VHH binders against Actin-related protein 2/3 complex subunit 2A (ARPC2A). Designs and how they scored, part 10

Target 1, 318 residues: Actin-related protein 2/3 complex subunit 2A (ARPC2A), of Arabidopsis thaliana (Mouse-ear cress) (q8lgi3)
Amino acid sequence: MILLQSHSRFLLQTLLTRAQNLDKAVELDYQWIEFDDVRYHVQVTMKNPNLLLLSVSLPNPPPEAMSFDGLPLGAIEAIKTTYGTGFQILDPPRDGFSLTLKLNFSKVRPDEELLTKLASIREVVMGAPLKIIFKHLASRTVAPELDRLVAIMHRPNETFFLVPQADKVTVAFPMRFKDSVDTILATSFLKEFVEARRAAALNTAPSCSWSPTAPQELEGAPKETLSANAGFVTFVIFPRHVEGKKLDRTVWNLSTFHAYVSYHVKFSEGFMHTRMRRRVESMIQALDQAKPLEKTRSMNNKSFKRLGLNEVNHTNSK
Key: E = the ipSAE of ESMFold2; O = the ipSAE of OpenDDE; V2 = 0.75 times the mean of E and O plus 0.25 times the DockQ between their complexes.

## First folded at step 1 (VHH)

Design f7 (framework vhh_sonelokimab_d1)
Fold by ESMFold2-Fast, scan of step 1:
Structure f7 (fold): chain B 318 residues (1-318), chain A 122 residues (1-122)
Amino acid sequence: as target 1 above (318 residues)
Amino acid sequence: DVQLVESGGGLVQPGGSLRLSCAASGFTFSDYAVGWFRQAPGKEREFIGAISWSGGRTYYAVSEKGRFTISRDNSKNTLYLQMNSLRPEDTAVYYCAAGPDYFSTLDEYDYWGQGTLVTVSS
């Protein structure tokens, strides 16, 4: 289980602070990057204090067959269903962003539930295609007009596949990393991850397997995706895994799986590097020789990276 | 004197194609998002697709994606719906409507046409 929040903590706090001070004309203009390389921008002007613009930049537009206006399949419907009235989708979006929402606080009272949903915009948009597929699975049907093999691309080398059927959905992750050290660490982590899930004997959890070769279900996938260098992880999702509140949990877990692995690989690499430096330093000291510590750029508390402060702050303190 | 007038409806064979037009007058067409809806006998009115005021964004019902294409010509104050691979279940009265944005709900559309009948039958 990963302890990352499904909503942006910084976005939520920014929205809550503004909602509690609507009687005061303030100017907000903040931009930052969080988990999964999603970039956010929030703007409020003193001229229009009841209007908040929220812009979101998503990594890599989805393929034409799976997108509406550069957004994932079903994203507009998901936004509309989740947020209701009192907001608008701007056309065009803010320059450099995939999506801009205009929220009018004079038309809708911003309660904590609504603001938490707005802070979850990343999961609402990115999870929309899986939500459609899994809602049909829960009804033991297949979503109409989908190909046998559905490709979801978040970034180059971060494409995963779904094979939707009426009784189950197979989800396959070809795992590829650019750095050879990351590839070795990822392969080790994935094997341990699969064995840990198996050993826990969680009979109600989706089955999970690892293989060095592509599963049969990926027959017909683009050749580039079949050259995974850290193996293939396959999940089998049954209707029981997507009924009721389990739907959103399953969608979030699958949508973030590659990022989850990447996070643990990068964290392990950083941890090993620090441990190695201390070991070498201790040996040099034992030889009565001072060796300067390799200058590594520490994470700045104001630096909002892929696994940014707002998503992992508390895990780094534990 | 706001008017939306649909045209292009008629009888078409299964598998055929049809292009609907919606002519707008009495308001600034280019300031509005516009969309297509349909209503089959005994059913509620359902959304097909919408296009933003500029034409830069489109949104389709999932079930209609790939078969139908919405477009607009602001210089002619006209909205279009290209329908391909028509099926008997596409038989309905087709309506055009103008609203504040391309994701508006049925009740948020300000102006409605009178409808044009499309019948898909052999």
Scores: ipSAE 0.000, ipTM 0.369, lowest interface PAE 12.0, mean pLDDT 76

Design f8 (framework vhh_8h63_2)
Fold by ESMFold2-Fast, scan of step 1:
Structure f8 (fold): chain B 318 residues (1-318), chain A 118 residues (1-118)
Amino acid sequence: as target 1 above (318 residues)
Amino acid sequence: ELQLVESGGGLVQAGGSLTVSCAASGFTFSDYAMGWSRQAPGKERELVAGITRGGSTYYADTVKGRFTISRDNAKNTLYLQMNSLKPEDTAMYYCATEPYWDSGLNYWGQGTQVTVSG
């Protein structure tokens, strides 16, 4: 099972601690990096103890055609829809960051659900283009800003494609692995995955197919993307798959598909050596890790100690 | 609705044995990989054992040789046989599955507490 989480554990703990202790004035000014080099910064001052500034820097800025004001297309609207009132997008953002949010605990004391959503700001921002595409699908339309073939790069070397139409969206994943053993295991897993989806009790799930060659929908894609060594997985998304609560689920599933396959490749039948079992465990740990980069004051050290984050880890991780 | 219900936890003396079970419903159990994760207070969640659709198994180094994962597809039940239990095995044990699409985000059961005393 993939132990991927949609939120930053350190950010969530920081937000929960602050929300529970608003009567305790604190000076907080700290920056850290998480998986995929997403960089976070949190600031709270004693002058304004009910105000928290959260800044985010994305590792893979979207292509110009898929960006607005330095953020993925639709990110601002996704932020407004997800968080409602009680927050403000600052302009300009903190120097060196793509986005800065101001949270006012005096107006709204957020419950754990809202704080968990705030801690998942990366997924809200990075998933915004998919939400635009699927909102249009739910309305049986196509966003006029989009090309026929849309490339999404959620993580380095993990590009997938969408072909948005009014009645459906075709999503194609070129599957490529560096190791030949991983390629064989991935191919085997993907065939089993497709077969299991067809046989599953969840027969209302989006249709899924596997092919050793690029589907026709990818006509016009760069040739380098058509050389997938573990084949192509194609999903067909209909309006029913993106209605209501299903929208967020579908966006999350598509955004994590490559990681899902990678985990099961390491977990696959016919492999399972102690060394590889260690690698699977290490991968799960790595996906959950945060890298503290910077501390500003001695008070910041105390905050990290209270949150269980060891500041020494960023220099001597073995 | 997809549902995972763990049972069989309890208090056991160091060196003893215990079997925890997971009853799965709402999906075709035999088509999915299953696993057991555990979490002690203040510690990171650890995947201790997994079993694929094909029956291949994985064990964390911390439990290898002591724990055995198995599945009964006819009964939609996952098992973890725990032998030679140590105090450090004390944790909440969670049954997990990989409902990828259209099954919701309920990847874990409610858990069953295992406490090993010295």
Scores: ipSAE 0.000, ipTM 0.205, lowest interface PAE 11.8, mean pLDDT 74

Design f9 (framework vhh_7qbe_3)
Fold by ESMFold2-Fast, scan of step 1:
Structure f9 (fold): chain B 318 residues (1-318), chain A 117 residues (1-117)
Amino acid sequence: as target 1 above (318 residues)
Amino acid sequence: QLQLVESGGGLVQAGGSLRLSCTASGRTYAMGWFRQGPGKEREFVASISWSGDSTYYADSVKGRFTISRDNAKNTLYLQMNSLKSEDTAVYYCAAEYLSGFYESDYWGKGTRVTVSS
């Protein structure tokens, strides 16, 4: 299914709380991790209560796959156009982070709209190359500076490809996982995901297919990136899928697809692991006469985390 | 925000059957049932994928309970057969929603099942 939300709810709440309390000198130094292993850090010092530093650690591709700024193509321009005046990109960023933004509350009074855009910083940065390609698609053109095959490298094993054309963009995900169990679970999930979309008659959503072999659109891709042990997922994006509000949604869905699959693999793996552990323990106990084993709590905790149903990223700040 | 409403709980005799329902206010992806018995922590019972093609069950209920869904009605079901006293619990519906992050709890308020004798 197509994901609909691109902002960090916890980051948004943190930003809203600070914006509502600018009259109070508060020291804030707080770090947390969210979906897709994106790490955030927010800092405000009593010395400069009107200055907020937001640092983000994004997926780390190989150095040669990044722009000279260490960020994806178009990211700096996207940051400047999205956030405007009152924001500064710090160079170097905070140690251990990909990007650090400095917000000056004396120069800008952030409303909920601006803070929501700040909470979407991951998508603004990681989605920048996709937005360039899809804005051209919406105009039925192709950006002249782009190669026939565009590689988006989030991590060494999380590369996906776009084949931009004037009338459509083909997006192909070689799905690769390190663990053989994860590979089997991912393959099962992907087949189910594609079949579910077809069965639901999601005719207005981008078409989606799965194949054990690379689609022809990927000819010319580096051989190592075509080593997809969980198959290839292909989406076809038409201009209608990237017009108006659909642009940001499509960009978000594609830029988070591998992470989304990984999340569901962890869900499946956790259930299997807990069941297998209880079975092994039951067998061991049978050798020493049947006595109760207490494992229910562990299963519940794992199930909750993967479903996202009771996971809280941080517990001691409002 | 997604709203989940459970129904179908009640008192049933050991060996009997009961069907729980959970209706969602909108489209959901994966769904599941969890339960919390007297003096116990909340435990997993069963889950189902969006398509209904993949189901997972806790060992304690496998062969007795069947999870299913009707996507046209946004409704999840749990058919409980051969009920035992240890199945006595408050049953909670849980759902994944179409959002960017799964950090929020999407749970129903629960429905009580009491198995007598």
Scores: ipSAE 0.000, ipTM 0.259, lowest interface PAE 10.8, mean pLDDT 74

## First folded at step 2 (VHH; framework vhh_7nfr_2)

Design a4k (from a4 with D104K; at its last look DockQ between E and O 0.04; V2 from the best seeds 0.00; counts 0 for: pae E 19.6 > 2, placed apart)
Fold by OpenDDE, look of step 2:
Structure a4k (fold): chain B 318 residues (1-318), chain A 121 residues (1-121)
Amino acid sequence: as target 1 above (318 residues)
Amino acid sequence: QVQLQESGGGLVQPGGSLRLSCAASGFTFSSYWMSWVRQAPGEGREWVSSISGSGGSTYYADSVKGRFTIARDNVKNTLYLLMDSLKSDDTAVYYCTTKIRYGKYVEMDVWGQGTQVTVSS
C-alpha cells in the first residue's frame, strides 16, 4: 500500500526549521497552496517569537456535507484531542482561512512528534467526521445528529458517502475521472482491486465491492454527486475494524482511498505510455534496419564551390 | 442532570424471562440512540442491543438474537429490554447507555448504574 504521506512535507519542514531557530528573532510569514487546494499560512512575529500561527484554508464542503462554521463535524474536538492544551483555536480564524491555530512554544516543547502532528492538521480536521462515526460504531451506536447519509469531501470532486448504522457503516466512493483513458484504467483497477481483496481472504479487512451504478444505500443523494464514470466502490465497516488502534488506520485508509486509486491509475498510464514509446522506438529501429543499404553511390565530390557572396562587392568599385 | 437508571434485574431460572427498564432523564430521550450493554463477571463489556431514537431501527448481538427485544417509550422516557429464553450465559450486569452530543463538537457517554441479571437453576 503506497504509504501516502499523512502530513504536509513543506509544513513540517517549515515547522522544524522554526523549532530549531526559536532563539533567533526571525520573522516567519509563509503562505502556500498544496495540490489538494489546501492553503496554509504560517506566521511568527518578532514581537512574539514563541507564538506560531498556523492558518489553514480547506476546500468548501459540498452542500450535502455536514459542516459547522466552515469546519467538518468534530473538527474542533479532533484538534483539541490531537494537540492538547498547547494549542489555541482562534475564533474567528484569520481572514480567508477556515482554521487558525496558535501554538505557544513557551508552553509546549516543539518536538518532532508534535510538529509532525501539526503538519497533519489537514488529516486531523478532515478525518474528524469519520472518527466520530467510527467511535460510535465501536460502541454499536449512531450519533443522534447524523443523517442517514453522510457526505464527506476531502478533495474537490471526491465526495464519498457514509451510511452509519449501529452494527455497520457502509462507505461508498463514487469514482470519477476526467480523462476517458483514466476512466478505463480506473475501472479495470478497481475491479482487480476488489477481486484481489476477496481472494486474499483478508478476513480482517473490510469487505469491498464494485458496481457500475450507485448502491442502494445512496438513495436520496443529489444526482450530481452520483455521477461516477468509473463506478462505485463500497466498503462495509464493522466494529471489529475500528476497535482500538484500528480506528485511526481505518480512517486513514478510507480518507486516502481515492488518492490511492488515482495514484495507481496514473502509474498505469505512465507505464502504458512508456511501453508505447518503446514499441514505437522498436518499430523505428526495425524500419531503419529494413532500409536497404542504399549502395553508396560514389557521390562524385562535385565540390560545389560555395560562391562566397563576398566576391560580388569588389567589382563595382571600378 | 443527564441520568440513566436501570431496573428489572433479578434471579431467574434458565428458560425464564425478564424485562429490564431504563429510565432516562436530563436529555431529549427521543433524539438519541439507546443501547444495552452487559458485563459478566470477569469479562469485558458486551454490546447487547441498540435502538434508534424513533424506535424504527433495532440491532442485536448474535448471542441474543431471537431471544431479546429492545423497545422504547419516548413518552415515558424509558428504554426496555425484553429477555426471553434466558440462559446461564446471560448472567451479567446490564447497563443502559447512550452518547449525548452537546453542541457541535462535544460528546458524552452516559451510563446507568446497571442492574444484575442472574440466570441460575
Scores: ipSAE 0.008, ipTM 0.273, lowest interface PAE 9.3, mean pLDDT 83
Fold by ESMFold2, look of step 2:
Structure a4k (fold): chain B 318 residues (1-318), chain A 121 residues (1-121)
Amino acid sequence: as target 1 above (318 residues)
Amino acid sequence: QVQLQESGGGLVQPGGSLRLSCAASGFTFSSYWMSWVRQAPGEGREWVSSISGSGGSTYYADSVKGRFTIARDNVKNTLYLLMDSLKSDDTAVYYCTTKIRYGKYVEMDVWGQGTQVTVSS
């Protein structure tokens, strides 16, 4: 069972549990790291049991996208827009953190929908520059504050780049994996991913391509950010991909592309351990399924669907 | 399109208070440090105070520390300077300012038109 979710499950469970048990005096002091890049700290004291402090430590963006306070461009507005009233951004944040939110349950008790959005705070903050760029694309403009080449760093080794123009945004992912086995599996997956999208002529999805070398659009990027051992994936985003409800979906899909590839690679490794070399071929075939009843890949015939990014065949979430 | 507009200046007695405002438009206000700078007659521009994009870090010139408070409202895109215990030496034109980076090769200094503060001794 594979679930790809936009929010931190532990953070959501913590917030829901606290909101449901406000009549209990409790001390909470939870600090944890998710996906090797985001540190969370939840604090509740018995002295102020209706107050919850949520602190988040995020990777700093590269200098090309750096803000004064170590948050991505537009992050504060995105937080206020997404969460509305009932939260206070503490100034300064707690020592060692990029951001601290104070939630006062006695004044405003958020519902489950809002708590789920709070559990997605990493994506809200890290997606803020993407939303600015794509809102302009929807209007066929370019934000005047942005450079020709914009770097987005969700994790230290997962920087990707945007080249915004009025009629399109080119998005390039240098793909790098630590392990040589992961690199081989990822490279194979990426080639099949691109080929499947091209072969299926998916008009509603952005076009994409793969190259072993850096595309020319990345001219001017720091050389260390161009280090890739699984090649470069390039998407072209047009206004139709970011209109209406598609804006948030496109931001999410691009923000999670590395994680999407990584999950497929790790699943392929587990399957290889269970079966011979044929397992890799079967899992690559399965990774190409978006609507398995409408298309068939002519490779080894092992399919696996996952909830969240494709149709579920035998796994479900929420 | 990028604009800063100050308001709230005026004539005040020594020991009095004023609140300056600076309305910002045309850029992502919360991403940039904002500063107040003043210019007294016959002198160059003097830095007064700065505030980080989040508002979490504030800095003051020694001449105003403890008397002036800088603040910002990132919803209204407005910078403030609360001025208490005003002295005749505080008489100046007050400007809000920031530096916007448009890429590795271009920085733009953005200044308001200024607002006159006059403290009669």
Scores: ipSAE 0.000, ipTM 0.152, lowest interface PAE 19.6, mean pLDDT 74
ESMFold2 (binder alone), look of step 2: mean pLDDT 88; pTM 0.885

Design a4y (from a4 with E107Y; at its last look DockQ between E and O 0.03; V2 from the best seeds 0.00; counts 0 for: pae E 11.0 > 2, placed apart)
Fold by OpenDDE, look of step 2:
Structure a4y (fold): chain B 318 residues (1-318), chain A 121 residues (1-121)
Amino acid sequence: as target 1 above (318 residues)
Amino acid sequence: QVQLQESGGGLVQPGGSLRLSCAASGFTFSSYWMSWVRQAPGEGREWVSSISGSGGSTYYADSVKGRFTIARDNVKNTLYLLMDSLKSDDTAVYYCTTKIRYGDYVYMDVWGQGTQVTVSS
């Protein structure tokens, strides 16, 4: 599953390259968009070659989501905890971005570990609410400031919900797709996914269910968020799923679930198209083979000898 | 200063009862979930019970369901654990614990010193 990396490979490579060339007075100004619509901007100026600015554009959280200054709940704290004192959060962020971090390489050694963490900035920020909730779950508590229903959005129109309780957290994904074919494929995929997990439930993985209608736990959610043409997938997370190192894994899995589904739907669609194309090609080939060998009527190209006009002139000279 | 102080532990015979108390100070007690956690000799920490800030929600480990009752007095800033039908397996140091919010979505784990409960004939 190459697509669901915990860090931006391009960002990491950019950072590593910069770290290796700190002595080189080269300006860096890279801006790009990742598959998840997250935009990155990395800047290093000649005036301050030791200062790296990383700007990140995240999807705006929906009104129903708990956010602070346009960032997910706990994002600032997560950044501070993850990166320590070597990073400065700029306020305000660069224009058009949700977050800008300033790294001073004169103060912090840019080792691979640090740079990898930095390249994981999206995960740190977007996963912050889940981490808070699951840390409490691990201790059989609920954060006092949390609502009964917590909305999280990692991508536009991909809001999912958490219902945190002391003994479990219910996670519900409204599944939405743009076209009818994708919807059908997604629905089928999700049903199979759930069935496969149930069959494997001998495993330590969270159980999941699929429903065509919103689960009861989503009562009170905005109506627009409950429109799901491919149904709802619900996970139930228990403390055993978020113990120790499992916490980060669970956060990642849930955070990337919609992307995972989308990927499989796209793959299925591609496969179908390829198969259809092959069928059409095969049919065409069959039709071509069925074309009666038009008897090459040997049109005896009677070479009409163009009687060249030139023969007339020679007779008169003598 | 945020503090939790457990009391009420002791030696009791199997089938006996104990009441543990945890005195809380230094924070708004009623705003936070409280939990009991125990640690038996040579074993890891085991969650026992949790109670919401208002006391409206209570949760128990399967091992203590029906025998233990968690309660709180928000006026006295005290957490309680009523332990009935005690078994030898209940022998442990019992800790009162909570997560205190001290910043924007920053939490600190708070633990008491623990109180020893010994169930023996």
Scores: ipSAE 0.331, ipTM 0.726, lowest interface PAE 1.8, mean pLDDT 86
Fold by ESMFold2, look of step 2:
Structure a4y (fold): chain B 318 residues (1-318), chain A 121 residues (1-121)
Amino acid sequence: as target 1 above (318 residues)
Amino acid sequence: QVQLQESGGGLVQPGGSLRLSCAASGFTFSSYWMSWVRQAPGEGREWVSSISGSGGSTYYADSVKGRFTIARDNVKNTLYLLMDSLKSDDTAVYYCTTKIRYGDYVYMDVWGQGTQVTVSS
């Protein structure tokens, strides 16, 4: 499931193996691409086998995601608060990368929990502007970009917007899908999602609304960044939603909202395609029974009972 | 007066090559990522390539990877796009663009006037 994979498995495996085998001299020079063109580089040299350099290059940015140092605003602070002391952020980073971390295993021996967090560095970096704005909301201090539109590009095909205000943050998602069937399914899902959250709007969950047109808060955004064919979903986040341990949960839920909707659209399509396939197969079987059966004909006996969409409970309710 | 000005466009045969230039003035060129964006007739704008302020990081759209090369000269304040193996689908107006700092977290979008690239049989 897309929503359950928040870290690079290859990076985690590499980090765990290195941390568990520090007494063995190794030359590592791994470069690879994951998560829609995020490039990773892990280096360990025989000269300094206890040092590991992790470099990250962000994916090919659309024009709206550029910053002058190649990192989202607040990324360095997010790294420091997430990983604590014991890592060195190189300045400048290694040539050709946006970020380079140096870990000295002879000084710091991180456990599996910390290495898992490090393998999630893409999420830490790309979620940084959201975390900074919500930290100020939780502390009831003046947020960066107060009363201004902030665009967040969490994944290449995802853009959503924040409008920080004195006592709340409005978060708006333009929802767009390329396939007309996906658009219809997504629109239906989004309307149901919003209604279900409204019906269960205890004070512990953020307010949520859907509109076919852009909210007024997005009026100043470039029109191409507001492309939507499945409407706009708006959340209103108050300090209580981002206090304490809720901060990371709220950031995660908002950062993965596009993927969450896409998962449910694909699940609905799978059910629809399976049902249509079974009906066609039943008709074919009826037609075949009107003629002599061949001894060598094979029949697909694999039959699965597929639970309906309404029996799949929504995850990550707020 | 922040300004970007493209040049080097023209008519070229399929399989040919072309080098675009973008002269920058009015801001600290080396501090900013630069991008090329193109727009074919009747289409929206399509991102082509981006380069970091130092020139150390380059990125390309899938449609141009392996054929186009972005580069910059921070002494001459000039951005380049070397286009090889040109196809009819590359026909477009090519713009250079950047976001320059206007406030603590706000950037101003700067676009050139564009240069026409036409690839014809």
Scores: ipSAE 0.005, ipTM 0.203, lowest interface PAE 11.0, mean pLDDT 74
ESMFold2 (binder alone), look of step 2: mean pLDDT 88; pTM 0.891

## First folded at step 4 (VHH)

Design A11 (from a4 with T97A T98R; framework vhh_7nfr_2)
Fold by ESMFold2-Fast, scan of step 4:
Structure A11 (fold): chain B 318 residues (1-318), chain A 121 residues (1-121)
Amino acid sequence: as target 1 above (318 residues)
Amino acid sequence: QVQLQESGGGLVQPGGSLRLSCAASGFTFSSYWMSWVRQAPGEGREWVSSISGSGGSTYYADSVKGRFTIARDNVKNTLYLLMDSLKSDDTAVYYCARKIRYGDYVEMDVWGQGTQVTVSS
């Protein structure tokens, strides 16, 4: 039951420690990888103790469909709006990174709020396209620079789509897993997740549905990105879902949805004993061998009766 | 409807020049990376060049660096490939393609019909 957080705990602690010790000359040069393969690098030199360089590399650069010059659509504006005048975006960024920020503690005295925002750099950058779309939704408009279908690609198998309209935004998640056990567990979890939300009659949360086939809203998306073996989950976002504090919560929830499902699947898999694993494998094999046929014909269909051996047996037996 | 239409191909002599154009329609052209990809007779597809949505970043295959220049006109929704010092090895069908990328995943999701470039005699 691990709760995903919008800020990097290690980055926040690093920033807090530095901010509390600005009078100390220190060399800081750390690189590390966190959740969803986001790589960070922090550099401070004894020569310039009030200057901190923060470099961020996404696990995969944003798709060009949503990005300009390697950053998601609106990322630069979001950074400037969130961090203000104490920050400088370096061009070019540190080699091997998508973004490098220079923070000057001589120009801005860092408080916990600012450092928490800086530790949330991943969400600020990756959430920028969603915030643009949802700000327009709040104004009952559609951004003129956006395509009808907007793809957000965390990884090839973690791509999700938005279809922005003036009155609503449809968000669709093609769910794909590499392992057959993970696929069956994910499919079961998603069906239960959707039904639980519907049963709870939650009118304050976005509506949610599951389908084995792509929703009509995804027409025009690349076929390879629509490869979903655990079905499609669709949310409908209305202006009320993105007002006030709900905006950031909605952006975070959508950005982490695939990871949330994946975590639940891996958690469930990790609890399986050898006996239970054998049972699941047996059920998968049984489903593969004896998949139920879709009811496309009436039981009163004369052509069906004529083709079946049942009619021949009836003729011979009577 | 998303469409890409190439033009400007033809027969040229070694050392000659050609300018290929690609007219884009049905999408926000300036929001996408665009690429040129070629396919020589009996060969697989070879990536030639890519340009960012703003035009601020350009990339070239080693085989064409210094000879080819990729450019775009976002007002006209047109992609260009200026080919100088053409060699017989440049003979191919040249395709305009819309590029999407996320990390190691690189896909050309929309393709033009291609324009033939023949470098001979």
Scores: ipSAE 0.000, ipTM 0.112, lowest interface PAE 18.1, mean pLDDT 74

